VHH binders against FH protein interacting protein FIP2 (FIP2). Designs and how they scored, part 17

Target 1, 298 residues: FH protein interacting protein FIP2 (FIP2), of Arabidopsis thaliana (Mouse-ear cress) (q9se95)
Amino acid sequence: METSSNLSSMVRLNIGGKKFCTTIDTLTIREPDSMLAAMFSGRHAMCQESKKGYVFIDRDGKHFRHILNWLRDGVIPSLSDPDCSELLREADYYQLLGLKDGIKDSRKEVGEVEAELTRIDIIKCIQTERVRFRGVNLSGIDLSKLDLSLVDFSYACLRNVFFSRTNLQCAKFRNADAEGSIFHNAILRECEFTSANLRGALLAGTNLQSANLQDACLVGCSFCGADLRTAHLQNADLTNANLEGANLEGANLKGAKLSNANFKGANLQRAYLRHVNLREAHMEGANLGGANMTGAIR
Key: E = the ipSAE of ESMFold2; O = the ipSAE of OpenDDE; V2 = 0.75 times the mean of E and O plus 0.25 times the DockQ between their complexes.

## First folded at step 10 (VHH)

Design p11 (from h3 with S27F N32A S99D; framework vhh_gocatamig_d2)
Fold by ESMFold2-Fast, scan of step 10:
Structure p11 (fold): chain B 298 residues (1-298), chain A 121 residues (1-121)
Amino acid sequence: as target 1 above (298 residues)
Amino acid sequence: EVQLVESGGGLVQPGGSLTLSCAASGFTFDYATLAWYRQAPGKKRELVARITSGGSTNYMDSVKGRFTISRDNAKNSVYLQMNSLRAEDTAVYYCATPDFTDYLYSWSDYWGQGTLVTVSS
């Protein structure tokens, strides 16, 4: 549609090829500190005269209608867990804090207690050189974009925590419960996830080079486009995990459970696949050059 | 250097109990998965029980309900409590942990020397 009779400026958006029309008021009022509010309130140079032509944003537009419904009416959609996770990733990108909180509340486990420390508490701790949070309950807090390298989260309760674009190089998560946590584009190089629970976690685009995920629960995890070169995945449970396009060159998957795991287009060159059952894994377009499959099934 | 030292083996009558201990050194113990294997005369070495750093356990079918694996991270030790012992449990029992640094080259776990368990009257 063309311009409305109201006084709000019309905006035309192209989100990854999907086209939307809305108003400046819709994009700025409900979440005034968001990226969208910054773009369309005159605080962002790229969005000058945005009502003429389309403003392109290189993101997945599949769930953008839900973002507009939130911004317009405050509606939190009822979605499946995978779709909720996708929407949550988009909400994190646009810095829609109210939408993030609403989605997290909809996924909150019955009886879950409030986190012991806030984002600000963690920032103060790392500034004063406290790097150990063993056994601490931090469930649901936002730790995105922080430098948490070398921090020890072993045995911590980290359910539904945001670690988007966080530096977690050499961080420790041994036996941590990080179910449902979001690590989108995080740096996890040489980190330690031995025996951690990462069920349903989002690790797409992460750098997991040489990370230790031995004996971890990775059921239903997304590793799309992740860098897992030389990672240790021995005896990990990757049931229903999505590793499409992941780089697993030289990774050790000895004894890993791969039931219904998706490796479409993955790089498994020189990977160690001893004693794994490959029959139920989806291997279309995977590169297995030089992989060791001694004792593997199929 | 990685060292695993087993103890607690011996002669017991059928229906008896034994506790095997494995003392570990030379690596970060609280990080490691520990396992007990056994090898009877003329048979292949087989996995008996495994315990992850998080305490998750796995047992071979013939020992489920009779054997219990446990660990003490403060003492860098893993244990195998064996109850209701049978003649078929007679074997050398080995403590093992995966090689964390040389996985690309060794293709093997670190092993202890073994401790003999004999179940006989």
Scores: ipSAE 0.000, ipTM 0.095, lowest interface PAE 22.3, mean pLDDT 80

Design p12 (from h3 with T28I T33A S99D; framework vhh_gocatamig_d2)
Fold by ESMFold2-Fast, scan of step 10:
Structure p12 (fold): chain B 298 residues (1-298), chain A 121 residues (1-121)
Amino acid sequence: as target 1 above (298 residues)
Amino acid sequence: EVQLVESGGGLVQPGGSLTLSCAASGSIFDYNALAWYRQAPGKKRELVARITSGGSTNYMDSVKGRFTISRDNAKNSVYLQMNSLRAEDTAVYYCATPDFTDYLYSWSDYWGQGTLVTVSS
């Protein structure tokens, strides 16, 4: 109404230490069902705000500039594949469905077939106890927050699927194509990923305890802070994967390919590293106490 | 569902022989690899021998030349023939399907209960 109202509607954000200034309108209008819209719609009571008037959000602020540009102007940024994947993870966290769709469209391969089932179709199937989706094309679908434990996705096409905060305990992904899929904070305990393609998948903060990833393609995957205790990674390809701060205690990496893999600060206590070439891996601050290094190249 | 039942364990003198048997149920037997693992008290399970559906075999170094894994598709059974047994071979021996199939819902579902082998005088 008054010209001064635009200035008084200013919001100051601290995203993981990075400070941003914007307006309530920017945060609420384009993505009305998002986390950001919910926080600033006047319906959410905030229990704690910083003494300097900043709202703190414990996320990586590196790509938040692109989130604000999307919310303000509807701009989908042109980024490298790794940066695009990082932005997509942040968009998923904030529940920015329009941004997620825009990024997926920009990454769509020529000739790629649309998903055979919708999110609602999957929910209906689970409600009727249908748990087999072998060979089904679900590329690009949002399966976040669902209880998909014990579901069989073997041989399925799952490229760029969202599994954020999904319960996938004991789910099967044998020979599935899950390239570029997002598993942020998903439960993947005792999952079967034998011979699956997870190239470029985002698995940061996941629980992969005792998961079977034998013969899987994990090239360029992010496992930052993931729990991989007692996981089976025999003959997996971890080329260019990021496992910084991951917990791999007791994991079996026999025959795994670790070219340019990042293990900085990772816990590898009691891990099995037989016949693994460690020369090409980044091991600064990794804990190798009690690891089996028989036949490893150091 | 997969059911694996081990048998044939017992007490033997060093240098003796034993044959372990594993009876498998369901269609999993015809198409999947089968393996024998062992676990001594206070130690982790280790792969002893593996046999594919096509008959290809793989053995741990310490048992190669002494142990032979075989399968009988007509009986849905896998066997471990153990010769020249040593005190170090003392363990509970487990039959397992190391490959996952449509019938498995958990990593643990493919393990048998085990059969104890004690090598001592």
Scores: ipSAE 0.000, ipTM 0.093, lowest interface PAE 20.6, mean pLDDT 79

Design p13 (from h3 with S27F N32S T33V S99D; framework vhh_gocatamig_d2)
Fold by ESMFold2-Fast, scan of step 10:
Structure p13 (fold): chain B 298 residues (1-298), chain A 121 residues (1-121)
Amino acid sequence: as target 1 above (298 residues)
Amino acid sequence: EVQLVESGGGLVQPGGSLTLSCAASGFTFDYSVLAWYRQAPGKKRELVARITSGGSTNYMDSVKGRFTISRDNAKNSVYLQMNSLRAEDTAVYYCATPDFTDYLYSWSDYWGQGTLVTVSS
């Protein structure tokens, strides 16, 4: 007799024009109470549409690969927020409760987690010339008064860290989360803060000369009396930031958001302010001598 | 215990050259920002030159092109090569870690004893 019955266990799906091949076991075992399981276990009227071709389902097929990988192997995909939302909508349609829970668990906010290293651990690392702390969680630790120049904190979690009077010259903070961190009187000259989150950080009296703050979140930051000469602030979000008495001579603020930013008594001589909206900024006593304000909204 | 010890000062004629050295101990030298300041009689200390751990340098306008700051991490030392010296360069020169609050004119957490440079005929 015939040795092959595999063709009878195969199912072909057309999901909104996208074609997939799988097995009845894949569709029924992991999520037995799902709509997909009901469709292929004979508990739903869809068995009457099982012909020689594809079973058509009028849904968006863009993320169906992830549904099959979950059903086959229990894999939860790592996706962007919009793609996760689209996948969750599809998982809800098919009643895949395990997939919905898995996606929600993978998107869980990290919460408040203790720092991975202590102040003493950092000191020992620096003494042995270890300068890379990429992606490390150091939230809440005290790194004040240390020499941390050239240290790489890119992608690190630095929420509420103390950097008061710390030497951070040429240190890297690209994509770091330093929300609420305290940098009072720190040296931050030539630091790399591209795309960093510094929401609510305290940077009063800091030396930020030639620092790169492009695309950084500086919402609610204090820069009172800071030295920001020749700093790169393109596309930075300075909403509600306080720059009273700061020195921004030659700084580039192209595309920066300045809503309710305080520049009282600030030095903006030779700053680049082209196409920047200054209407909601407080400019009393600011020095704009030689600033490039072509196309600025005043 | 942090120590900065300067050497190399002396009397030199206008247009002459001197090299100042600073030997450092008691802190993490390789990642430190180091600076040379000077103080003339009756004046406040002023920043002359600054060097980062990566070798980036900054100079006051009046010494730019004449002075060169350098460092040797293996020897925990920083140097100031001074060329084309002028009478107005006469001062006590201090090795220091720069101030965190004011880039051009501020105090430092650590100061050496200083070395006298006199530029006169």
Scores: ipSAE 0.000, ipTM 0.114, lowest interface PAE 18.5, mean pLDDT 79

Design p14 (from h3 with S27T N32Y T33V S99T; framework vhh_gocatamig_d2)
Fold by ESMFold2-Fast, scan of step 10:
Structure p14 (fold): chain B 298 residues (1-298), chain A 121 residues (1-121)
Amino acid sequence: as target 1 above (298 residues)
Amino acid sequence: EVQLVESGGGLVQPGGSLTLSCAASGTTFDYYVLAWYRQAPGKKRELVARITSGGSTNYMDSVKGRFTISRDNAKNSVYLQMNSLRAEDTAVYYCATPTFTDYLYSWSDYWGQGTLVTVSS
């Protein structure tokens, strides 16, 4: 945690003897839950005079160039099958879910549970006003930037789906399995996630105003900077969730589990926190003005 | 408060086997990604094996095929079965709930006290 006038965003990496130079932004922004992002999320690269420090990672550096190109530009490389398999193993080690999904998409590997419909199939369905995908397996597909408002995904399998910048206003996800899905900057106003599994989902910057998340599994979810005003979170499991800077004004969290949840800088004004154990949550800088804490443990 | 307690370490000959156990108290393991790390004298702490809440596993290359990580949510425990041990496996082994996972934004990286594994003749 040391900082000084020599602090910088530049990072020097030694991957199994191969040297690379990049930035903290490159290592953290595209895959925020990766091993690489975690390694650099709280630690800045330092340069002291002419001295340079390398962060050593004991891995094969042969394909790390492709990892950096993915993290910088979102490029999935075109490689031979053996090289692609080697890159996939490295992506798995660094916990780069987006890269892993991109590689698998390009190869359509045998043995994977393939989605029942493609992105193009979904677009055609929406164009013909078919908006019900109940119980459909869409795992791993890219649904970013689409208008999927009012669509019914209840009971669907949506593991690791990309919903970045997607319009999902009033969409239904009741009992859906959306573990690991990416919703960055999506519009989720008044959507229904009752009893949905959103474990590890990335919901940073989303608009979840008045969304219904009752009984949902939100374990390990990121809500950094999300708008959750008047959302229904009764009995939701927010264990290890990150709500730093989130706006939860007027949200209902009655009976929610907050074990190791991060509310640093969150707005909880006029929120309902009845029967909630607040001792296990990180509340530094949270605004609790006018919150109802009847029966809460502080 | 979350507390992790490792056990099962000891002295073994090269080619031998050990099973490490980690028990948690103060929370349920069901929602955590669990990992085994190790640190040899004078070396940096390194990730050995990881298991997600759903049972998906990942291993460092030098232990693949030799080590197996498993979990028992009913007993709030995680295990590391170590076979074909080598002198280079000598280290203090730590159970942890790491913050760097695709599934967890834990603000408290919980670590056990460690258990010593010595592989020597």
Scores: ipSAE 0.000, ipTM 0.111, lowest interface PAE 18.7, mean pLDDT 78

Design p16 (from p01 with S56K D102S; framework vhh_gocatamig_d2)
Fold by ESMFold2-Fast, scan of step 10:
Formats: C-alpha cells, sequence, structure tokens
Structure p16 (fold): chain B 298 residues (1-298), chain A 121 residues (1-121)
C-alpha cells in the first residue's frame, strides 16, 4: 500500500498524542458496526477535523497499531496478558466486536465454564420480552450498546462481561457476580446492585444516579467521572476504588469501607458519611459542603 | 456504509393519518435503537419517538396516543404511524440511530435526508 495510491482516501488520526495514517476503508469495512466505522462514514467524523488535518481521539495510543492491523488484515496479536487486557479495553471503547472475540478466544482458560447464552440469544430474548436472566452464566459475552433496561440479572454470573454504553436503567444485579465487567459510559440509573460483586469493574463515566449499591463489593473499581448522585452505598466495600472527579452529591455512604479509596476532586456535597473512617481515604480537593459527618473519624 | 432512507411524507389535512418508513443498511440493524426526529422551520430539531432493539418505545408528550413507532428487523426498517395529525406536526421528519442515553452514542448518530410532512387544509 503506497502513500501516493491512498492519498485521496487517507485519514489522519491523533490517538492521545500518537499519530496514525490510514484509509476510510480500513476504519469502516471489517467492523461496520463499530464506533470507528460510525465516526468515519457519518456526519460527526467530518465535523471533528482539526486545522492540522488530524482527528483527535482522547485514548491511549499504545496499542492502536494492533487495532489498525486487525482492521486491515484481521490479525489478532500475540501479547502478554496485561497487554491483551489493555487492548481489550481499547477494542471495547471502539466497539470492535470481532477483535474482542478474537482476543477472548486467544485467552480461553482450560476448564472455564462457557456462557450459557450468546449476544444474539440475549437480543432474541429481549425481542420476545423475556427480561429475566436470574442465575444465568453470561461470563465474557458482549452486551455493549444494547437496551437492557429493567432486565433482571440477579444471581447471574457476569464476570468480564462488556456493558459499554449499554442502557441498564432499573436493571437488577442483586447478588450477581460481575467481577471485572466493563460498564464504560453505561446508564445504570436506579439499578439494584445489592450484595453484588463488582471487584475490579470499570464504571468510568457511568450514570449511577439513585442506584442501590448497598453491601456491594466495589474493591478496586474505577468510578472516574461517574454520576453517583443520591446513590445508596451503605456498607459497600470501596477499598482501593478510584472515585476521582465523581459526583456523589447526596449519596449515602453510611458504614462504607473507604480504605485507600481515591476521592480527589469528587463532589460529596450533602453526602451522608455517618460512621465512616475518612482518615483512610484520599480526600484532596473533595467538596464536603453540607455533608453529614456525625460519628465520622477525621 | 451506513445509510438511512426516509419515505412516506406528504400533504395531509388536520385529523388525517400518514405512515413514514425508514430503510436502513450498512450496519447490524437489530442491535441498535432507532428514532424519529422532526424539525419545523425556525425551530430546534426534536425527538419524536424511540424504539429499542427489544421493541420498547418512548414518545414525546405531545404525540403520545397519536403516533406509534414500530420496527421490522427482517426488513431493516423502522416506521412511524401518525394519526390525528395537527398543524403543529408540520416538519421535516428524520430517521436516526439515536443517542438513546441522551448523551452517549453522539459520535455514532447517523441521519437520513428527511421526509417532509405538511399538515394543512
Amino acid sequence: as target 1 above (298 residues)
Amino acid sequence: EVQLVESGGGLVQPGGSLTLSCAASGFTFDYYALAWYRQAPGKKRELVARITSGGKTNYMDSVKGRFTISRDNAKNSVYLQMNSLRAEDTAVYYCATPDFTSYLYSWSDYWGQGTLVTVSS
């Protein structure tokens, strides 16, 4: 593929400061349902062009060459487990379902119990108004961008499931095991997560307004920029959780465990912090105006 | 490539009915929510109706009980049945892969060219 032969179809990308040149065909043909395909075959992509001729995407560019190689040639890279995990996060962000499946297949563990239903099975179920998946094993499947509002996933096994940009308003996850699941920019308003396991889950940019997370395991979760206004977090375990820049206005954190939790720049105005140990949390720049700290350890 | 093509617009008298259709191609239609928007001259484009991949519907208050959105996944089509039409329903109607979450999916919005609906005696 020579530079000159592709000039008329070229697109220039700046991914978090790393510059790439490719073609519209490369970005749109292999994964036509992806965010990248949408950006470069839709009106929005044209409006994003900078004066320098680059389209800026605020993502880590470290693994973007692997994304381009997948989109050009269908190649799944052979990477270490940490690098595969990083590439999976990027593939999820760009909604590259084929790449996500290829990486998952390359990392299949011996003896791992496979999900009972596929993405297509779930779509068919919601089309027939079946909204109860209590106790079902759906580990590792991709449920991104679906409308799963009001669906009941209580007691389900949802380890490493992708829920990026999924509408989960009023969905139920009581006692569900969602360890390592990705909820990037999902709508989780009024969800029921009572006693759920969300260890290591990625919830950055989510809408969790009025969600019930009582007794949940939120150890190591990322809530960067999440909206947690009026959420119920009583007795939740937020050990090592990252809530930098999160909005927790009016949230109830009574009895929550905050060991090494990061609240830098978080909004905790009118939050209920009774009987929490604040000395264990990182509170730099947090707004505590009007918070109820009766019995809190400072 | 993603394409949305609207049809069915025209002139109708107040109290009349009209059915709009949108033919979609270039993406896995049954995975996505779809919407009808409208824009009257000199006014902001507004959401009229949404339908999810599972068939759940949502309507703007002024059209509830009068308009019905539906989809046919086998034909990659979405429809807007409009009954009891009023002069204020006059607008260009657009089919879109919408930001169903109101602030997510904005990068992925695809729009048709629109179809004109005029309600006038």
Scores: ipSAE 0.000, ipTM 0.130, lowest interface PAE 17.6, mean pLDDT 80

Design p17 (from p01 with G54S; framework vhh_gocatamig_d2; at its last look DockQ between E and O 0.07; V2 from the best seeds 0.00; counts 0 for: pae E 24.1 > 2, unsure alone 62.4 < 65, grease 28.4 > 24.2, SAP .674 > .668, off the site)
Fold by OpenDDE, look of step 11:
Structure p17 (fold): chain B 298 residues (1-298), chain A 121 residues (1-121)
Amino acid sequence: as target 1 above (298 residues)
Amino acid sequence: EVQLVESGGGLVQPGGSLTLSCAASGFTFDYYALAWYRQAPGKKRELVARITSSGSTNYMDSVKGRFTISRDNAKNSVYLQMNSLRAEDTAVYYCATPDFTDYLYSWSDYWGQGTLVTVSS
């Protein structure tokens, strides 16, 4: 009789092509405020139809086993720094706050410099008329879903900061170190990222219209589906960057490094691609109508 | 008034070492990041190293392992230890700090007058 009750709670998940089996309890008990809990708590009608099939989530399934293990046992995996960063991105997507905190704590033990301010401190600060975090260490903090428009983060250490769905319009990041930071679906219009380090940052789904990214390190960044219209990317390093489906209409990429950059399906209409080397760039399906290719190496 | 005064520049042979100093005044030193820039003749000014208020450091790739930026808050000073100097390191070196004036929309930094470093045999 106990075996039949366990079958009724079984959930089949397809995460980006990887299939997983778990239970409703696993998904809903440890992190009740998570996306997964919301999906499977019965609050949303979508769960009833899933009894006969796989629920599909369009995310990378690479680290989903760690997510499930966390939900089951509360164990933080020991991962390399890159893998930890990837897991943190997924944890952020699923709004797994406990997992995020656990990963952060595990990194602290490895000698990461603690942030000088907490999320609460930041919230208090932004309620004031003059907010500047110039040169402040905010590494690893969660600033997701906040309104941080016009805030100055220049020269700040922002490694592995969560900025998901944050309003950062006209914010300043000049010479900031934001390596590994997560900006997923953030508003970044007219931001200043001049000479910033954004290595490995997640910028998918962001609005970067007219942002200044000149001389920025954008190595390994994800810009999937990002709006980069009229952005300034002069001399930026976009080596290994993913710009699949990005809108780069009118963007200035003069002198940018594009080795192994992925522009699959990107809109590069009227872009300035002067003096760029495209030999190693993936340009399949890219729209280059009206682009200025003077001096470009193809 | 914000003041940044660089010192320590000079002529050094390739492979040699030099320590630059910058004395800062006119602001709360320990709340702000500091940086060293350099400008070679005919080239654009480039960021060499930066140090945050908390002591986190960042370097340009070409100087990693050779240069070390540090700060002494008690002395309101920032330093750049330069080892294994190369001819390509020849430049005017500038100390900089973010503009911390009440102007919310200022993107400017404060700069010193610079100190010349010449690496030559």
Scores: ipSAE 0.000, ipTM 0.275, lowest interface PAE 12.2, mean pLDDT 85
Fold by ESMFold2, look of step 11:
Structure p17 (fold): chain B 298 residues (1-298), chain A 121 residues (1-121)
Amino acid sequence: as target 1 above (298 residues)
Amino acid sequence: EVQLVESGGGLVQPGGSLTLSCAASGFTFDYYALAWYRQAPGKKRELVARITSSGSTNYMDSVKGRFTISRDNAKNSVYLQMNSLRAEDTAVYYCATPDFTDYLYSWSDYWGQGTLVTVSS
């Protein structure tokens, strides 16, 4: 029969040359699903790395005392931002979910952004892995001037994200929440925004040619000078949107809500405006040459 | 092909109980964390519960003590036992598996169709 581990047994650790002494209880109780708990739970032979009773782990030991103090007493250390980032990397390696959550929660208390990933994390992901950000919270981060073409943000929380001058060609935002996000001069050709929430988003100067905005919430958006040629805007809600000087040639606005929308100086040549209410829209100087206004209220 | 099939949704009175099930196929189930999300009408999708490949669980605060996530690796299934249901729990519930990269931050595209839970007064 197997000899049971002594949960109070002393354990000697060598973490990248730094030596520590602790107990099996410390390593196993607070984080029972961690890598450390698995190593010392008695389910496996001890690692073969030490000739003098040390268990060797090939990691940087610089912050390991903070990991042990978390495991002992549940203490979240107060470290500088660079040192916290390094500690989070080690917490991730050892699968210390409680420590990771505690560090992230303490940052929220001091006004830390709620996003699950940082700009640097996004850059690393697009360089090293084929990455989808479906269903993640990236609210408030700065993604300006990146090449994020073809990236899938469907169902993501993207409130107040900075996308200025970002290449998002063919990116997907189906059902995403991008309220208040800033797309100034972004490339959004052929993007998928079906049913997205873009309330109050700033899309001035964007290239939205052939983008699919069907059923999107565009309430209060700015599209000043945007290129929306051949965009799909069927049943979109453009209430209070500013489309001054926008190019909507060939765009499909069938059934769109245009209450108080500003089309001053917009190009609506050959646009499909069937069943829209233009009475509440501002159309001064708009070019409607060849537009299909069958069933529109004027 | 990866497939996730949710079931068990329906109409329930306040204080009632439901068990949601998600049957998975087309991948090695026991390698991955599973999660339940929900989306109420007009609201954004939110994480409800998560269970790791080793069985460790996390819950959103509003359901803690009322909902229990579990998994059966032999049946490739994940469950959500929902007790003491309230009107605020009305939503479409989705089963998901994480991305292949990182259990804790890798929410994936392997969503099911969802199952509607309606808690009516």
Scores: ipSAE 0.000, ipTM 0.079, lowest interface PAE 24.1, mean pLDDT 78
Fold by ESMFold2-Fast, scan of step 10:
Structure p17 (fold): chain B 298 residues (1-298), chain A 121 residues (1-121)
Amino acid sequence: as target 1 above (298 residues)
Amino acid sequence: EVQLVESGGGLVQPGGSLTLSCAASGFTFDYYALAWYRQAPGKKRELVARITSSGSTNYMDSVKGRFTISRDNAKNSVYLQMNSLRAEDTAVYYCATPDFTDYLYSWSDYWGQGTLVTVSS
């Protein structure tokens, strides 16, 4: 009978062009400390579409149905590894801690141990100017938005760690295991990833200018829209990696493996591509102006 | 549970001073940038002052030289010292972490409930 009550609880969302309808309760109850809960609990001013009734969020809406199903019913979806990684990135963005934990648990390997240090422990170390974490196990912890510039993570176990929007300028990851870790929009300028394992890591929108990734495992990594200008990628394994729209101007890819790598719309101007097999890469719309392809297989 | 609790607002005469305080709990204060925003009736919420984890500060042009932002990491607190107050400074003042810079000032990870400052004679 009370139509005004129904209308006042309704929320209309436009997520990157995809429209969803839900309730304030769905967005606020299960994850009360999330970005979505903060937006709809009356604590924040919101930017709305020019059309009344829709709240616009500039994110990919592909997996948002799974976010709503989690928030509504507590369901963790069964997805392929790439889709789980995409959903985990969105869960990290919206700060859905319960969903992040559920997805991490579904990917947990037999024999994995808890991290040796907490987020708070790391922050206390940085406060006392202790920036060496060589060989430590930090798997699964949230290190997002911290200033970790110049930190030494060489030989560390960093599986499924969150580094979203983290400042990692000049940080060291030599021989580190960072499989499945999330670096969304992180600053990684001049960092060292020599011989690191970054299999399945998410590095979209990162600043990797002049980073050293020599001999790194970058299998299945996402570099969509990343800045890799003058980066060192010699002998790196980029099998199945996504570099769509990435800027690789002046990057050195000598001896890199590019099997099924996606370079659609990438900038490879003045890149060094000696002894690289280009036959297996997707190069539609890539800019190869001034690239050195001596000894490349075409 | 993340909380930001503002205090120190009130009625003050033009040319007067106030100190606003923000007490933070439930998150690791020391490595987040903190900011003071304000919103006057019928206006958009605007950034007044920001302090980084390292202590670097930025101010809106109209408050530069009059307002000072500071932090005390031992007390998990951020402060806004407001001197030479003007009628145009009348607003609700909010403490916030500017985590959602990609989405403008209207969205932040951690907002407080706000504290009202009225500058009137």
Scores: ipSAE 0.000, ipTM 0.123, lowest interface PAE 18.5, mean pLDDT 80
ESMFold2 (binder alone), look of step 11: mean pLDDT 77; pTM 0.777

Design p22 (framework vhh_gocatamig_d2)
Fold by ESMFold2-Fast, scan of step 10:
Structure p22 (fold): chain B 298 residues (1-298), chain A 121 residues (1-121)
Amino acid sequence: as target 1 above (298 residues)
Amino acid sequence: EVQLVESGGGLVQPGGSLTLSCAASGFTFDYYALAWYRQAPGKKRELVAGITSGGSTVYMDSVKGRFTISRDNAKNSVYLQMNSLRAEDTAVYYCATPDFTDYLYSWSDYWGQGTLVTVSS
């Protein structure tokens, strides 16, 4: 890359057969104590091709582009673990301590795939004045049997979290990602799941009375024997959901998607079913007494 | 349903005082930080003062020593006492719940409708 205005500062490098063009400033300024800086800071080049003007360095040139991008712009590349290990080996050879530290820090951040807080951390938090877990990653953690009423999990990552027999009355899960979470026999009365992702979640035997599930993804969820009386399910996606034996008395399902949803033996008395396609649902033994089906397909 | 309702705005002369009140409902007030923001004509909305659930406070530099934020958990209310008002304090004042862990950032999930404060002679 020859963006320099002074061609006399230009350097041509041959790194194990791979050719690069850069400037003295690029090689010396960002890492002044490096081997590269030492080679070009006023000493004769150690290895030079006599006829082509290239400085030869007997190293693997595969990742040298990333070394130049670091030296020029301070950029730490996003690479696979094997490629990062190869780049680290080269950074060590050239004594690029800043690049080595940057790669090490990047790897530590990627290592945070684990939950940010433990069960014990959550217990300590709920015993204090603040009960907020917005945007926190709690994936895979066991929060069973805790009193988490009124806590705010909005925007949190809750994939595969255990909430069995947990008290979550009035808890907030707006826009949370709770895919695969287990809520068996949990208390979810008046909780907020607006626009949450609950794909494949297990909610059998839960108390969801008056809960707000508007715009939620409930694809493949199990609600067997759940209490959903007066719940708000407007525009929710219940594709492949199992609501066998659930109590949905007075629930609002306006605009909900019911493709292959199972309502066998469910109570839908006084439910609001405007603009839903009931032909796509399994309704054997469902009680529809007093339901509002204006605009529904039967 | 979260609601924040501001009151107490009005016309005041330079050097005067006003107390703004914000009544909150629909959430567990005691656990939430609250903040006052303002927006002057033609300007962006800016944080004026914040108070945490534990009572710790923050103020923008131009109001330090003149404004005091406080809360009353029993009444689900937050207050902004404004003393030594200047023409530059003229703005619509908004009550807000900031992002749940950091009232120092400009983003909020819930906003009131605002109350107008005009400082002129």
Scores: ipSAE 0.000, ipTM 0.086, lowest interface PAE 23.0, mean pLDDT 79

